# Ledger of designs, part 4: VH-VL binders against a9jty4

Target 1, 144 residues: a9jty4
Amino acid sequence: MAKKRDSPKLIKIKDAIKLINQEVSLIGIVLEQREPKQCRNNDWICTLRIIDDTYPSPGLTVNVYSRTLEQLPQIKNHDDMILFTRIKMQTFDSGKRVNAACSRWVSSFALFEGEDLILHADEDTSAVFVWDGTDAPPASILAK

## First folded at step 1 (VH-VL)

Design n12 (framework fv_nepuvibart)
Fold by ESMFold2-Fast, scan of step 1:
Structure n12 (fold): chain C 144 residues (1-144), chain A 124 residues (1-124), chain B 107 residues (1-107)
Amino acid sequence: as target 1 above (144 residues)
Amino acid sequence: QVQLVESGGGLVKPGGSLRLSCAASGFTFSDYYMSWIRQAPGKGLEWVSYISSSGSTIYYADSVKGRFTISRDNAKSSLYLQMNSLRAEDTAVYYCARDTAMVPEYYYYGMDVWGQGTLVTVSS
Amino acid sequence: DIQMTQSPSSLSASVGDRVTITCQASQDISNYLNWYQQKPGKAPKLLIYDASNLETGVPSRFSGSGSGTDFTFTISGLQPEDIATYYCQQYDNLPYTFGGGTKVEIK
């Protein structure tokens, strides 16, 4: 029925860190990923640090939650690019530090691998940004 | 069987000290953040403190900062709360609770396992 | 600190009634809110996490909704064993803060 949905408003990480307690959408390069672990409620969690041209190393920490291990970001050993949609900016360490939460229900992400895939992300922007609000989209939106 | 058991509560005079213990069983204690929550008689719940799984990250409510010290011993599956300079307003049942956070700081799902509580009474 | 305002402070209802409790945060906490049940003389029990997710083993008559600053907890078809005080709690930022509680009694 509907041919298009909302495209997320993308902001840079330098601007996102000022929007505490607000939901943001942004693109970053994955600098580091921790091994996934399972929480008490059977959710899986992994932690990423991401950077962009406005916010370098050590980057922004993003905690990603999912119902299954396979729905968490499947980062290859590259400088992969990731799009986050509707992640929540938060403070910790007495307001001194900032992180973000990619929730199980309302947030989503999409992965792009290597520099040659970054150009293709631009062409698929509308497809990349059309999620139904699930806690994790398919690991790669550019799958053949 | 997942269980938390508090001990060490009792009657103490203002200005006194008391040490609470919480013994964990039935789960891998070293994987969990742990919290202390208190409840004054007939009143609501007040979060007191938490400690990360490794013990490296600790936070206190302003009402207890500088007076209370949270600590843990993962080898003994035990959580502690050292309470110094006690005041009448510290009178409460103290609960230990398991926090579901695995990593990192304050994105936690909730406190899913609670002990039975131990009563601390501070009276003149 | 994030202040949690809970309403009403107490209510009386009949078995089978729909009971609604509200919780308001002093600032946007997204969906980072839990609901707990505390029966007299007992420790609290987690019922709902992340505003709307039912904890394992909790009866389906309990539900939660809302986001941002405005949250609702509902008991659909109140049962005698539901006599308790119910608390909301935010985990958006430290310190964790609880609502003042709502005491639910049966008429």
Scores: ipSAE 0.005, ipTM 0.517, lowest interface PAE 9.9, mean pLDDT 79

Design n2 (framework fv_nepuvibart)
Fold by ESMFold2-Fast, scan of step 1:
Structure n2 (fold): chain C 144 residues (1-144), chain A 121 residues (1-121), chain B 107 residues (1-107)
Amino acid sequence: as target 1 above (144 residues)
Amino acid sequence: QVQLVESGGGLVKPGGSLRLSCAASGFTFSDYYMSWIRQAPGKGLEWVSYISYSGSTIYYADSVKGRFTISRDNAKSSLYLQMNSLRAEDTAVYYCARGGYDFWSGYYDYWGQGTLVTVSS
Amino acid sequence: DIQMTQSPSSLSASVGDRVTITCQASQDISNYLNWYQQKPGKAPKLLIYDASNLETGVPSRFSGSGSGTDFTFTISGLQPEDIATYYCQQYDDLPYTFGGGTKVEIK
């Protein structure tokens, strides 16, 4: 069942890359999306690279996990905006490389498609919410 | 400091089975994707399989799909490859390799010394 | 599958020479290409990742360039310890695939 969520505290990618092994929420512009792949347990995974005004190309790599292909981010235009909530920052290669994981258990994302905002809910709800532009999106989702 | 040590190789007859192990040390094993990569005697490198840091994402080369199973035990910092229905063409040195952090970061910065698997009648 | 064609299969050069190895992908792989060195009897070692980035601890005489389908690996000023087989590897799509290797020998 649906639960009231705390408003995400949005930080910039420049600051997020310093918070290794911590959960962060951030908004960025999608620079690239790789083709989704299916895992052994029938979960789907896709990878995005995102940028913001503090962290340019090549950007931050985010791996997004979902139960279905349809619930993965559907990027229709490069330069679409995406909000990530509670993604986990991770490093490898002696700290040279940074990735983030957007997991089904804790994380969520929302896409801006023109004036529409599509929110992919956490795994407990397995719901996708489409913000049709009729009203402003909830301030808690867009808080900066 | 970073070390990968393979074991379990040996001589086996066609149709037989072997289980390879890779013991990791010197890094946080549960943070890394891991792969098995093989090399037939005098030949080049061939990618075999990969497994994500949690074990949720697994992929196999078509040549081994349905016969080999990759797995990991993060508490023991160990990677495994169960090889069934072995064929002569599976004869190779099998390397354990630390393969990037995520699905799309596919470089291999550390490799074990390899373990030889010989499939012969 | 993405096919990686590596050339030449082998070469001989003198110490101090500039050695160039080429790798061609059967489709556009952007910059998702790595280069490895394998010395006789040893495991491979990463030299270059993401087409042009030098791995930590690797001598600056090694370099990589290219994007899309055509990639080049260069050894500037070949040294005796560089005798090895060199492999390119794409990671744009699964399965990951390696080039056939280039054996570098000294004359």
Scores: ipSAE 0.007, ipTM 0.542, lowest interface PAE 11.7, mean pLDDT 80

Design n3 (framework fv_nepuvibart)
Fold by ESMFold2-Fast, scan of step 1:
Order: C-alpha cells, then sequence, then structure tokens
Structure n3 (fold): chain C 144 residues (1-144), chain A 123 residues (1-123), chain B 107 residues (1-107)
C-alpha cells in the first residue's frame, strides 16, 4: 500500500524541542543570524536563532548546512519569517542542549519577505516542496 | 546489541512481486533513516531506496523507481520493500541498513547492516 | 548522479604490506565519503566515515585521506583477516553511489 507524500505538519517550537532525533517542520521569526562559516568537513554552515509564540528568546538554534555559500539563507531583516521543512532535532553538549539541523538532502527552508515566500533547496531536496501532491506549499502555510 | 534482520527473499519469476521485511532491535527505530542496498551475485554494492524516520520522505534509485516501494511501521520497528514488476537484473542480496544522522551530518553513513536476504528473479 | 571510480579492481599483497586503494568522484564531494569492508559471505562494515575518521572499534591500521574528487584508503600493515572487498561511497547527494570495489587478497 503505497501512500502519497504528506504535507508537512507544522508544529510549535515548544513541542519540537521534545522530539529529539526526529524530523519536524515549523515556522519561526529569525531573531539572529550568524555569518556563514566553514565546518571541519568543508560544508558551509549558517546558524539562525528562531522564535515563535510558544518559545521566545534565546529561541531555537538551527544550523543550516550547504556545500556552497550561495545556497544558505539570505536574511535581510531580523524579523523575517522562515519556514523549515523536515529539519532534524538533535542534542549536543552531552545531551544537555538542543538544536536543529537543516540538511541539504531532506530539509528545506523558505523565507517570507513581506508578502513574498522565497523557496530555497538543493536540486536533491526539491521534492520536499511537493505538499500533499502539489508543487507548492498550501495557502494555509503562507497565512501563518 | 543493535541488530537488523532481513526476511522475505526467495525465487520469483520475471514480472512477479515480492515483499522484503527488516526487523530492527536494540535502538529507537523511529529516530533513524533507513535504507535498502543490494548486491548482485559477484558484483558491487548498489543503493536502492531510502526512507526518513517519520516515513514522510522516500527516495529511489532510478533503476527501481515506479516498481519498488519502501515503507516502515515504527510501532513494529520494521522496514519493508515492496518489489513489483521484477526483472532478472533485480537478482541480488538485499541489505537493510541504518543511516547514522543522530550525532553529526558528517556521518551520513550506513553504520549498521543486516545479514541480507537473497532475491532470485529467473524463469 | 555522481560516479565513483575505484582502483584497482583487485590486488594481491603479503601480510605486513602497506596497501592503498583509490576512489575518484566525477564531481566535487568535499569530504563526504565513507569506506566499507565486506568479507566473503558477510554484510559490509563501516570502517571510515567523513573521508578520514575511523569508526569506533576499527583497528588503527586502516586510514583514509583526501577531499574534493580524489580519495585514498590505506591499510598500513595488512593482516590475514583483512582479506575482503573494500568500497567507497559518497554522501554528498542522493542517490548514494558506491565505487566498484577493490578485492584485496593475500599472496
Amino acid sequence: as target 1 above (144 residues)
Amino acid sequence: QVQLVESGGGLVKPGGSLRLSCAASGFTFSDYWMSWIRQAPGKGLEWVSYISGSGSYTYYADSVKGRFTISRDNAKSSLYLQMNSLRAEDTAVYYCARVEYSSGWYEDAFDIWGQGTLVTVSS
Amino acid sequence: DIQMTQSPSSLSASVGDRVTITCQASQDISNYLNWYQQKPGKAPKLLIYDASNLETGVPSRFSGSGSGTDFTFTISGLQPEDIATYYCQQYNSLPYTFGGGTKVEIK
């Protein structure tokens, strides 16, 4: 029994931090963005701190990984909204702290700049934008 | 400690169907991406399919796309591969493997493998 | 798809020898490469991840190096139990692709 791809269910950050090692989709307000840097394995990493109405400052740290600088989030304003799809909740500091990883293969992000939604994904992650059999996020996601 | 056990392999005629199972134990199955990798007799390794921990994301090698379906039942700690429209070239040992994502994105590796199950497609 | 070209396809060496095998990617994969060992009749076993990191429990005689498109796997002092086929695998992008394998035999 093959099933079609499910639209990502958006959850709140307060619930996401409890789902260690699981994939979550969520919308947050970008509180802070660090300058991109290279990791030990030569990936480029961009670190964001995001908040929502259930999880304020210091927020959730999301590490966005990419092979190139150009594919990382280009945040113009502190209060820009970002949609993350299928980011992995993980622990660090011997299990004492939680962050999330937005990987090039399974995760994606979309930026809201005013009324515009700007989609960002590697070629291999473009399928993550297929929502409930469509090639674009439902209007309900854009309304958040 | 951590173990994967495949089953369901066997002899099937071209055009037939077969369903493989992989039983996981010793770890929280739903936290891991899982993969099927095959190896034709005397040949090298070929990646077949990949499924996310939640089951929401699946990906397939072009050679099996449209014919094979990967799925999982997290409540039963089981992974499946439904194989339809089988061809002689699908003859291989099929391995179930765990993908290590939990500690680092730099370790997208198949860290735990099952023993494999043989699928023979012949007339 | 990223093609992984592995060489040689087979080699024969004596116990105690230094053995090297190479793997070349058709495009830049940074250091997103793993090495596996497969003994006759057994499932593969992860030896090296992220091009140069030794997996837990794997003997220190095994090592990996390289980045970009050219990678090398080395066994510093070949042992009888090292008779196996060795495979590289890229994880820069889906689909995952493996090299053709290198069969290592003892003289």
Scores: ipSAE 0.007, ipTM 0.531, lowest interface PAE 10.9, mean pLDDT 79

Design n4 (framework fv_nepuvibart)
Fold by ESMFold2-Fast, scan of step 1:
Structure n4 (fold): chain C 144 residues (1-144), chain A 123 residues (1-123), chain B 107 residues (1-107)
Amino acid sequence: as target 1 above (144 residues)
Amino acid sequence: QVQLVESGGGLVKPGGSLRLSCAASGFTFSDYYMSWIRQAPGKGLEWVSYISSSGDTIYYADSVKGRFTISRDNAKSSLYLQMNSLRAEDTAVYYCARESYGSGSYYNWFDPWGQGTLVTVSS
Amino acid sequence: DIQMTQSPSSLSASVGDRVTITCQASQDISNYLNWYQQKPGKAPKLLIYDASNLETGVPSRFSGSGSGTDFTFTISGLQPEDIATYYCQQYDNLPWTFGGGTKVEIK
């Protein structure tokens, strides 16, 4: 069972990179998605690079973990937007670089497919919001 | 040098309350999820609760939900468990444990564990 | 909740013996299983993580294997200091659950 959580506070990527080993929520534009692969824990992983108005290319690398291949992000269009909730900021390459982990236990993501925000998270944590093209997409994800 | 030390256990009557503390040293406490795990005398291990590094995300086992409250003070490198409405079946050694993880995942295993503090609920 | 069934509940073996303990999950947990050793009067200590990985500083006589629902923990060449209760633990889904433990004694 996924843990329920409402209304994350969104921060910008330039601020997120300073919060090592902490959970953050943020929205970014997907620049690149790598092919999925299996990792040590038998989880499937895909790697995304994302940007926002405060942090351009090369952007932030986010590793998304899922039990199954089908539950990983399906990025369909160049410059699609993604919302990440409670991803963990971490270091790699002996502390020289920063990336983020989207864990299947606590983290979630949602993709903008046309006008809709589609939540891709654990079974017990879900919400679908229609993004209506106003100033900002929805900033909260509610468990049903 | 990485250490966890529990305190606050003791004898209490059913319906009473106790607050357990866990003092962390030798690592950056604010970077880690923390758990409480208990063990009744002569019995096995039972996970009780966790709290995220920031304190924002908390989960309880059904057996303690509504009676126990986990909290932390990162400035003091301390973890707490407030136990209310105690029952005989809450009698156990209570361990605090760090949830250690690899660079790609939040949750992997419990390491280190504290020495434990005994809570006895008896009339 | 995921139930962890551990067997046997206790065993007695001689120094130098090969000891095998099994752990069975009520549903597929992939390889999200850890093994802990608890010596009398002490806190548990991690021995094996992610089903088969030996924690640093732990003697090579300890090993783990398995995936899905069936897991095995082995001590190759039991030593006197290995007298302890051993527990498996799943971290696939909340709540985290432990096996009932296997008490290992020397006869």
Scores: ipSAE 0.006, ipTM 0.548, lowest interface PAE 9.7, mean pLDDT 80

Design n5 (framework fv_nepuvibart)
Fold by ESMFold2-Fast, scan of step 1:
Structure n5 (fold): chain C 144 residues (1-144), chain A 123 residues (1-123), chain B 107 residues (1-107)
Amino acid sequence: as target 1 above (144 residues)
Amino acid sequence: QVQLVESGGGLVKPGGSLRLSCAASGFTFSSYEMSWIRQAPGKGLEWVSYISSSGSTIYYADSVKGRFTISRDNAKSSLYLQMNSLRAEDTAVYYCARDRGYSGYDWGYFDYWGQGTLVTVSS
Amino acid sequence: DIQMTQSPSSLSASVGDRVTITCQASQDIRNYLNWYQQKPGKAPKLLIYDASNLETGVPSRFSGSGSGTDFTFTISGLQPEDIATYYCQQYDNLPLTFGGGTKVEIK
């Protein structure tokens, strides 16, 4: 049976980097967001680097894919937090390095902007990520 | 060479159950999303179900939700479709198909299909 | 759901003819469209992806064009082995949906 899309189990980045080709859910602090660009099929991509208490700078690279520019994460502050659900861990550079992909069909993200939680769901998903408190972020990573 | 080989089809009564299997070879099965697609006799193609490469994300067509269960065993390079509460309108050839899109960007590119297995639901 | 409408549902043509099939999406899908060929008794085969890209190993007489809601699939110089049903398919949104198919026969 597949896990429910609601109440995803959160793991730390240190553990996620070992789960190649697997889907993970995690929270990180955004260190850097690159300028969005168009890629194949005219989809939009932006690249984030994120950290948590187990995985410091330079952090984990996450490529976020969207049909439109407006649906990409809109990071306003350098230390904003982002919650990713069901992003896929991948290798690149001939298997030497690890990054993650946040896709429009499988994945979703929720952006913390100041004290506000902004929920962004891939419009292609049948279920939106729901925060039910079971998988609430640890207090240690809710700092701005 | 990529191969997908299906099995498990047959004749079943309305309300009955069947389990379809798809054996994959010639590629790294655990790296690909998979779908089941069906075709009723003399009719067109209908997407049935999707499963992500890890097995943690699953989608179903509304016509089969609550009755069908897709699953995979990456160690055995196998895909499954458990079909319960079968109806006459489920009569179709069922194909397993590999989705060429890499995770995190594209899905819906069915570049390799199995030969199909016929499921007949008849009273 | 995104509805895909193919025209015509069937056609008959002679060897060497140019065959054109159209596909309309009920909403803008940009270029997120594939074309498949299904010969009698066989599984479908991917011919065109991303509206206009020819799949590896597929003869150059097959082509695709269009974007948004209107798409065209063309066979330039129909051959006997091209007798098949052709399907368009969108992947802009779930559920994935196929056109009703166009049966291509030789006169």
Scores: ipSAE 0.013, ipTM 0.611, lowest interface PAE 7.9, mean pLDDT 82

Design n6 (framework fv_nepuvibart)
Fold by ESMFold2-Fast, scan of step 1:
Structure n6 (fold): chain C 144 residues (1-144), chain A 122 residues (1-122), chain B 107 residues (1-107)
Amino acid sequence: as target 1 above (144 residues)
Amino acid sequence: QVQLVESGGGLVKPGGSLRLSCAASGFTFSDYYMSWIRQAPGKGLEWVSYISTSGSTIYYADSVKGRFTISRDNAKSSLYLQMNSLRAEDTAVYYCARSPDYGDYEGWFDPWGQGTLVTVSS
Amino acid sequence: DIQMTQSPSSLSASVGDRVTITCQASQDISNYLNWYQQKPGKAPKLLIYDASNLETGVPSRFSGSGSGTDFTFTISGLQPEDIATYYCQQYNNLPLTFGGGTKVEIK
């Protein structure tokens, strides 16, 4: 019906941290993932730290929200890569610190094994695991 | 400018009760998780309890569970700790402390209040 | 509960010395560890959060490193005002737990 939306422009984490209260899209390497927990509104949350070539350890903290545990990112291997689409940069601690929120309503993520992202990310970002921020769970998971 | 001030400590007999208060100023109180941490005389730090920004998520250390109740009043920028069935082992300086709220996972404390001494003795 | 073991329990050093304190977790806590300074009769003060990040306003002579189970806190060039007890604290799991503290004194 309408023309298909263009893929979001990816930026580096170094640039993203300056875009407070704005939505950004970026790719990072997952450095760490905390155990999922239920937050105050009964949504599930997991917290990831991600790095890229412009922003090393300790990295950027991203809070990922979901209705269910199964829809949260499943980090299986060291150095898995994750694509975040339309996550919101925000401040906390009276504006002293920066993190990002991956909202289930607006944001999405695609998780790739490192090798899969290197080989296929530009051709098929849905290849491994994608959740588009809607109520629907990921429809496609690569068998590997 | 950012400040936490505790009050309500004192001497109480075993089995007694006390209510501690923590008054916050210089920041938006409702944006922060709040905790109580205690320190027995000459001993180390022991985390006691936390409460989320809205007050809906609360956790207690096993040593105080069932006896202490944490609460907050965001309209008054105040944190409370109701302490019942007090024991000699509860004798400590009680600090309130602020934690940032991002993802219900944060657990560093900045700032801390000056502390209020609770002495449980017969 | 995650046990946090600090070493040493106390130390004496001279002004200008490099002081190193270690903290060991009983299980993997990634980098979810903080360091605090407590001067006699005062409340603790945050120095380092997330293992290696220096809190705003804290002198650069303080640093932290490590991940997993083994963590190090260092004072490069000890100053007289650094006389205090230092505590590590993990926040990977509830309940939140502190190390036993390391008392730093000038000899």
Scores: ipSAE 0.015, ipTM 0.552, lowest interface PAE 7.5, mean pLDDT 80

Design n7 (framework fv_nepuvibart)
Fold by ESMFold2-Fast, scan of step 1:
Structure n7 (fold): chain C 144 residues (1-144), chain A 123 residues (1-123), chain B 107 residues (1-107)
Amino acid sequence: as target 1 above (144 residues)
Amino acid sequence: QVQLVESGGGLVKPGGSLRLSCAASGFTFSDYYMSWIRQAPGKGLEWVSYISSSGSYTYYADSVKGRFTISRDNAKSSLYLQMNSLRAEDTAVYYCARHYYDILTGYYSLDYWGQGTLVTVSS
Amino acid sequence: DIQMTQSPSSLSASVGDRVTITCQASQDIYNYLNWYQQKPGKAPKLLIYDASNLETGVPSRFSGSGSGTDFTFTISGLQPEDIATYYCQQYDNLPLTFGGGTKVEIK
């Protein structure tokens, strides 16, 4: 049974890692992006490692799923910012480690590109938008 | 309290058209991909079509491509199947079903099904 | 498309028997297989997910095993209420495909 979708509210990564099997929204700086791969269900996956002012290197691993290669995050520069909406916190390695999944079914992301926020989703549409329901990103995240 | 209720089935002549509806309740309909699956009398299950949560992506079985159109109205929590150029082999009980994708495990199922609605195509 | 071949098409067994149904995929689907039960006149119900995991509320006499291309579904101690047709279904790739079904009857 899935819960009804809640309006997104941004939380810090230090708080997100405690919310196993729950959906969270957060902003991070991209430290590393793995080259996209096609996974078993023929979706495309890329893996990002992100940080914020509460959770530094090595950061939180986020697996991003998309139907097409072009709809995955297009990270052009080190330290680009990304907003994740309703990603699911999960455990692996027998419960010893935590990562998150950005699923095309319920999740979305938006990438900061030269100070502009670009929305990417499972849809064939993308948009530049201003996030208006959030806790502001930490100041330190923009400095890194 | 997930419920899916199909309607719109009936008797139709070959070459005719029918529109099926599926009313969803007990969950946030706009978050889920939805499918139609059919079952001919005394036969097995055959997947027919799916539609993405937004309605932007659809997929059809080769047997119905070009004749059937899947659509949804998220404001009304309703799924539809427009069936044109019906043939005797389209005679079946039609089920709507919810796609469940567990991102932790990659598990993907049709976790809730409606009761079905019978479509009979005969002269 | 991934083809699912299910055997046998039907079987008849006595209450208390162990019944086994097999499902074979035309290509490697890892463990991405579900089993459904359909009682006469009813919609299908999910019993087993991810090849071997029992869905909540489903009796423990039902089990699944296998990976890759070969899968098995077992009922240990068949009960009268188990009269149904059972279907495997792969979810490794779209389109979703079902086995042909196995009708389980009691003698």
Scores: ipSAE 0.006, ipTM 0.508, lowest interface PAE 13.2, mean pLDDT 79

Design n8 (framework fv_nepuvibart)
Fold by ESMFold2-Fast, scan of step 1:
Structure n8 (fold): chain C 144 residues (1-144), chain A 125 residues (1-125), chain B 107 residues (1-107)
Amino acid sequence: as target 1 above (144 residues)
Amino acid sequence: QVQLVESGGGLVKPGGSLRLSCAASGFTFSDHYMSWIRQAPGKGLEWVSYISSSGSTIYYADSVKGRFTISRDNAKSSLYLQMNSLRAEDTAVYYCARDQGEWELLPYYYGMDVWGQGTLVTVSS
Amino acid sequence: DIQMTQSPSSLSASVGDRVTITCQASQDISNYLNWYQQKPGKAPKLLIYDASNLETGVPSRFSGSGSGTDFTFTISGLQPEDIATYYCQQYNSLPITFGGGTKVEIK
């Protein structure tokens, strides 16, 4: 029942893609997840593509970094929802393509599973967001 | 127009040296990992080396390690391959290629989506 | 190094045929595999990335599938312009390795 922290200020993916080099918080539906891979600096990375009602397939690519496999998002079902906090928007290919980085130091995520919307939060950082079960995720990301 | 143009290929004797250049245009060169890939006449593709967007992370295929040096100049939008101690088996068309993925780490979509036309290096006596 | 075994090394087919090429990795590479097309005298062109995703602008008759160690590339309804050599490539680990290529010719 106890709330430890306020929910982050959320924006839509359509608005987030305009905020290059800025940190944003947003919620989306997981369209796909790649298997985790180890980076050259020994961090683990997994990559997600997420969508919402303002930004459809192929979606926004988010690279999630962690020290361990266990701290990366564990997507169990297609169309699970994920909340990202303080991910950094970035561009490449002469500004033609946009992706985001979810850093283990400044960013966090929370995964909602199935119809019950059970929250599984990233515990690698102190910036954890907790839902008390009384509020559903924003309806704006649900299919109409 | 997004483009990569190689130059510097030619005929060299075994033990000789050659420097290849790759000029990039039409995109932000400093955002991309870059690779050199080679193809011996009538043979398949062989990855040679890659360099991160900042130039700080470099990797070489074992066949060229210690002999080849990859480098980049982001201010000039140029990629280089210094080839020393050349051997007959280094004879190939050398392509530079852009990694389409994320620039910071190992790319998400690790596909080489833009390639140069290639430059021929022939090592013979 | 991860060895990529591609088969067949060459094939001949008729316009309109379904062409299938396979690629086998010597160890698990998840879905970290790309497919390239190389026409004679030209540089390679990326067709499929991440095992099954079609690159922008590539015709829908090209498709990829598979994960782990076994991968398939398919051309549904072969066209004359598809005559080329096709290569798979893994990027699960360094060094990056390519398959030996499959030369596709039209009868």
Scores: ipSAE 0.012, ipTM 0.529, lowest interface PAE 8.9, mean pLDDT 80

Design n9 (framework fv_nepuvibart)
Fold by ESMFold2-Fast, scan of step 1:
Structure n9 (fold): chain C 144 residues (1-144), chain A 121 residues (1-121), chain B 107 residues (1-107)
Amino acid sequence: as target 1 above (144 residues)
Amino acid sequence: QVQLVESGGGLVKPGGSLRLSCAASGFTFSDYYMSWIRQAPGKGLEWVSYISGSGTTIYYADSVKGRFTISRDNAKSSLYLQMNSLRAEDTAVYYCARGPYGSGTYPFDYWGQGTLVTVSS
Amino acid sequence: DIQMTQSPSSLSASVGDRVTITCQASQDIDNYLNWYQQKPGKAPKLLIYDASNLETGVPSRFSGSGSGTDFTFTISGLQPEDIATYYCQQYDYLPLTFGGGTKVEIK
């Protein structure tokens, strides 16, 4: 009876920007990260701009919320990859512009350092996966 | 083994300046936030400042904001605290500590031996 | 700032006694609280992290419990080498704050 965890379907940023008020999962390359700041509700926020092959610079702005600084994305290099799961697409500037919110309750992220990630084109792409440190990225991220 | 070694403490007059150093070894220095924590003679612990592994996120206690500057040199595995406009109430042993954030979430799990700063005329 | 109120400020107990120290946060900090031991002339040593987790190499007579605003630290069977000042510390909010410390002495 316990709810099974589903694997979210990844979509491209060009398609995500059309899904206002909906949760999306996507992969992007980090173009820029702003210094973390504390919000009125005492959460910490950092702002990233991400791009993919369908949505180039200036990219999609993603506001990442966390209770602590440690739990925010720690971007070491520009062009690092980030996987966002269940981020909320939203409008701002009176509905004229689009950004996304990565909330601490519903959303998650996984950061992949570009220099340490080796993707293999063969049948078993996961066998040639090199990861710096903690967790291996999901197999789905190896797909083009 | 993890080691943190502070240096640079001494006697200074009010209004003077001093620079503290902390030499780290035995771990990947750039993966950890680093902190300065002080303790006045016979008193409790007071957190002073921290700096993220990349050096881009920095925070100060209000008591030192505008007077102290934290910095790091990851190539040398070293942490620094530049202390300006020193006051008598800054007299304390200053500890270098690893954390509170880092790979594996380590909350001040290693501390240096401390270096004494005395501010008096 | 989050105020950490630690009680008692000092205590004297006999070897083998059960010693309990309390720490209260001025607002909810979930389980983001650590306990440290400081012996005279030495740097503090981490004993308990995230309210209830025993640091590696620390004797099992030390334990922690609590969540939210109320936390306890216990030494079950006090030993002579446990003479020290003990501090709680929260890391859920900036600035990071410590309790005032509890000095533990043996009779």
Scores: ipSAE 0.000, ipTM 0.503, lowest interface PAE 16.3, mean pLDDT 79

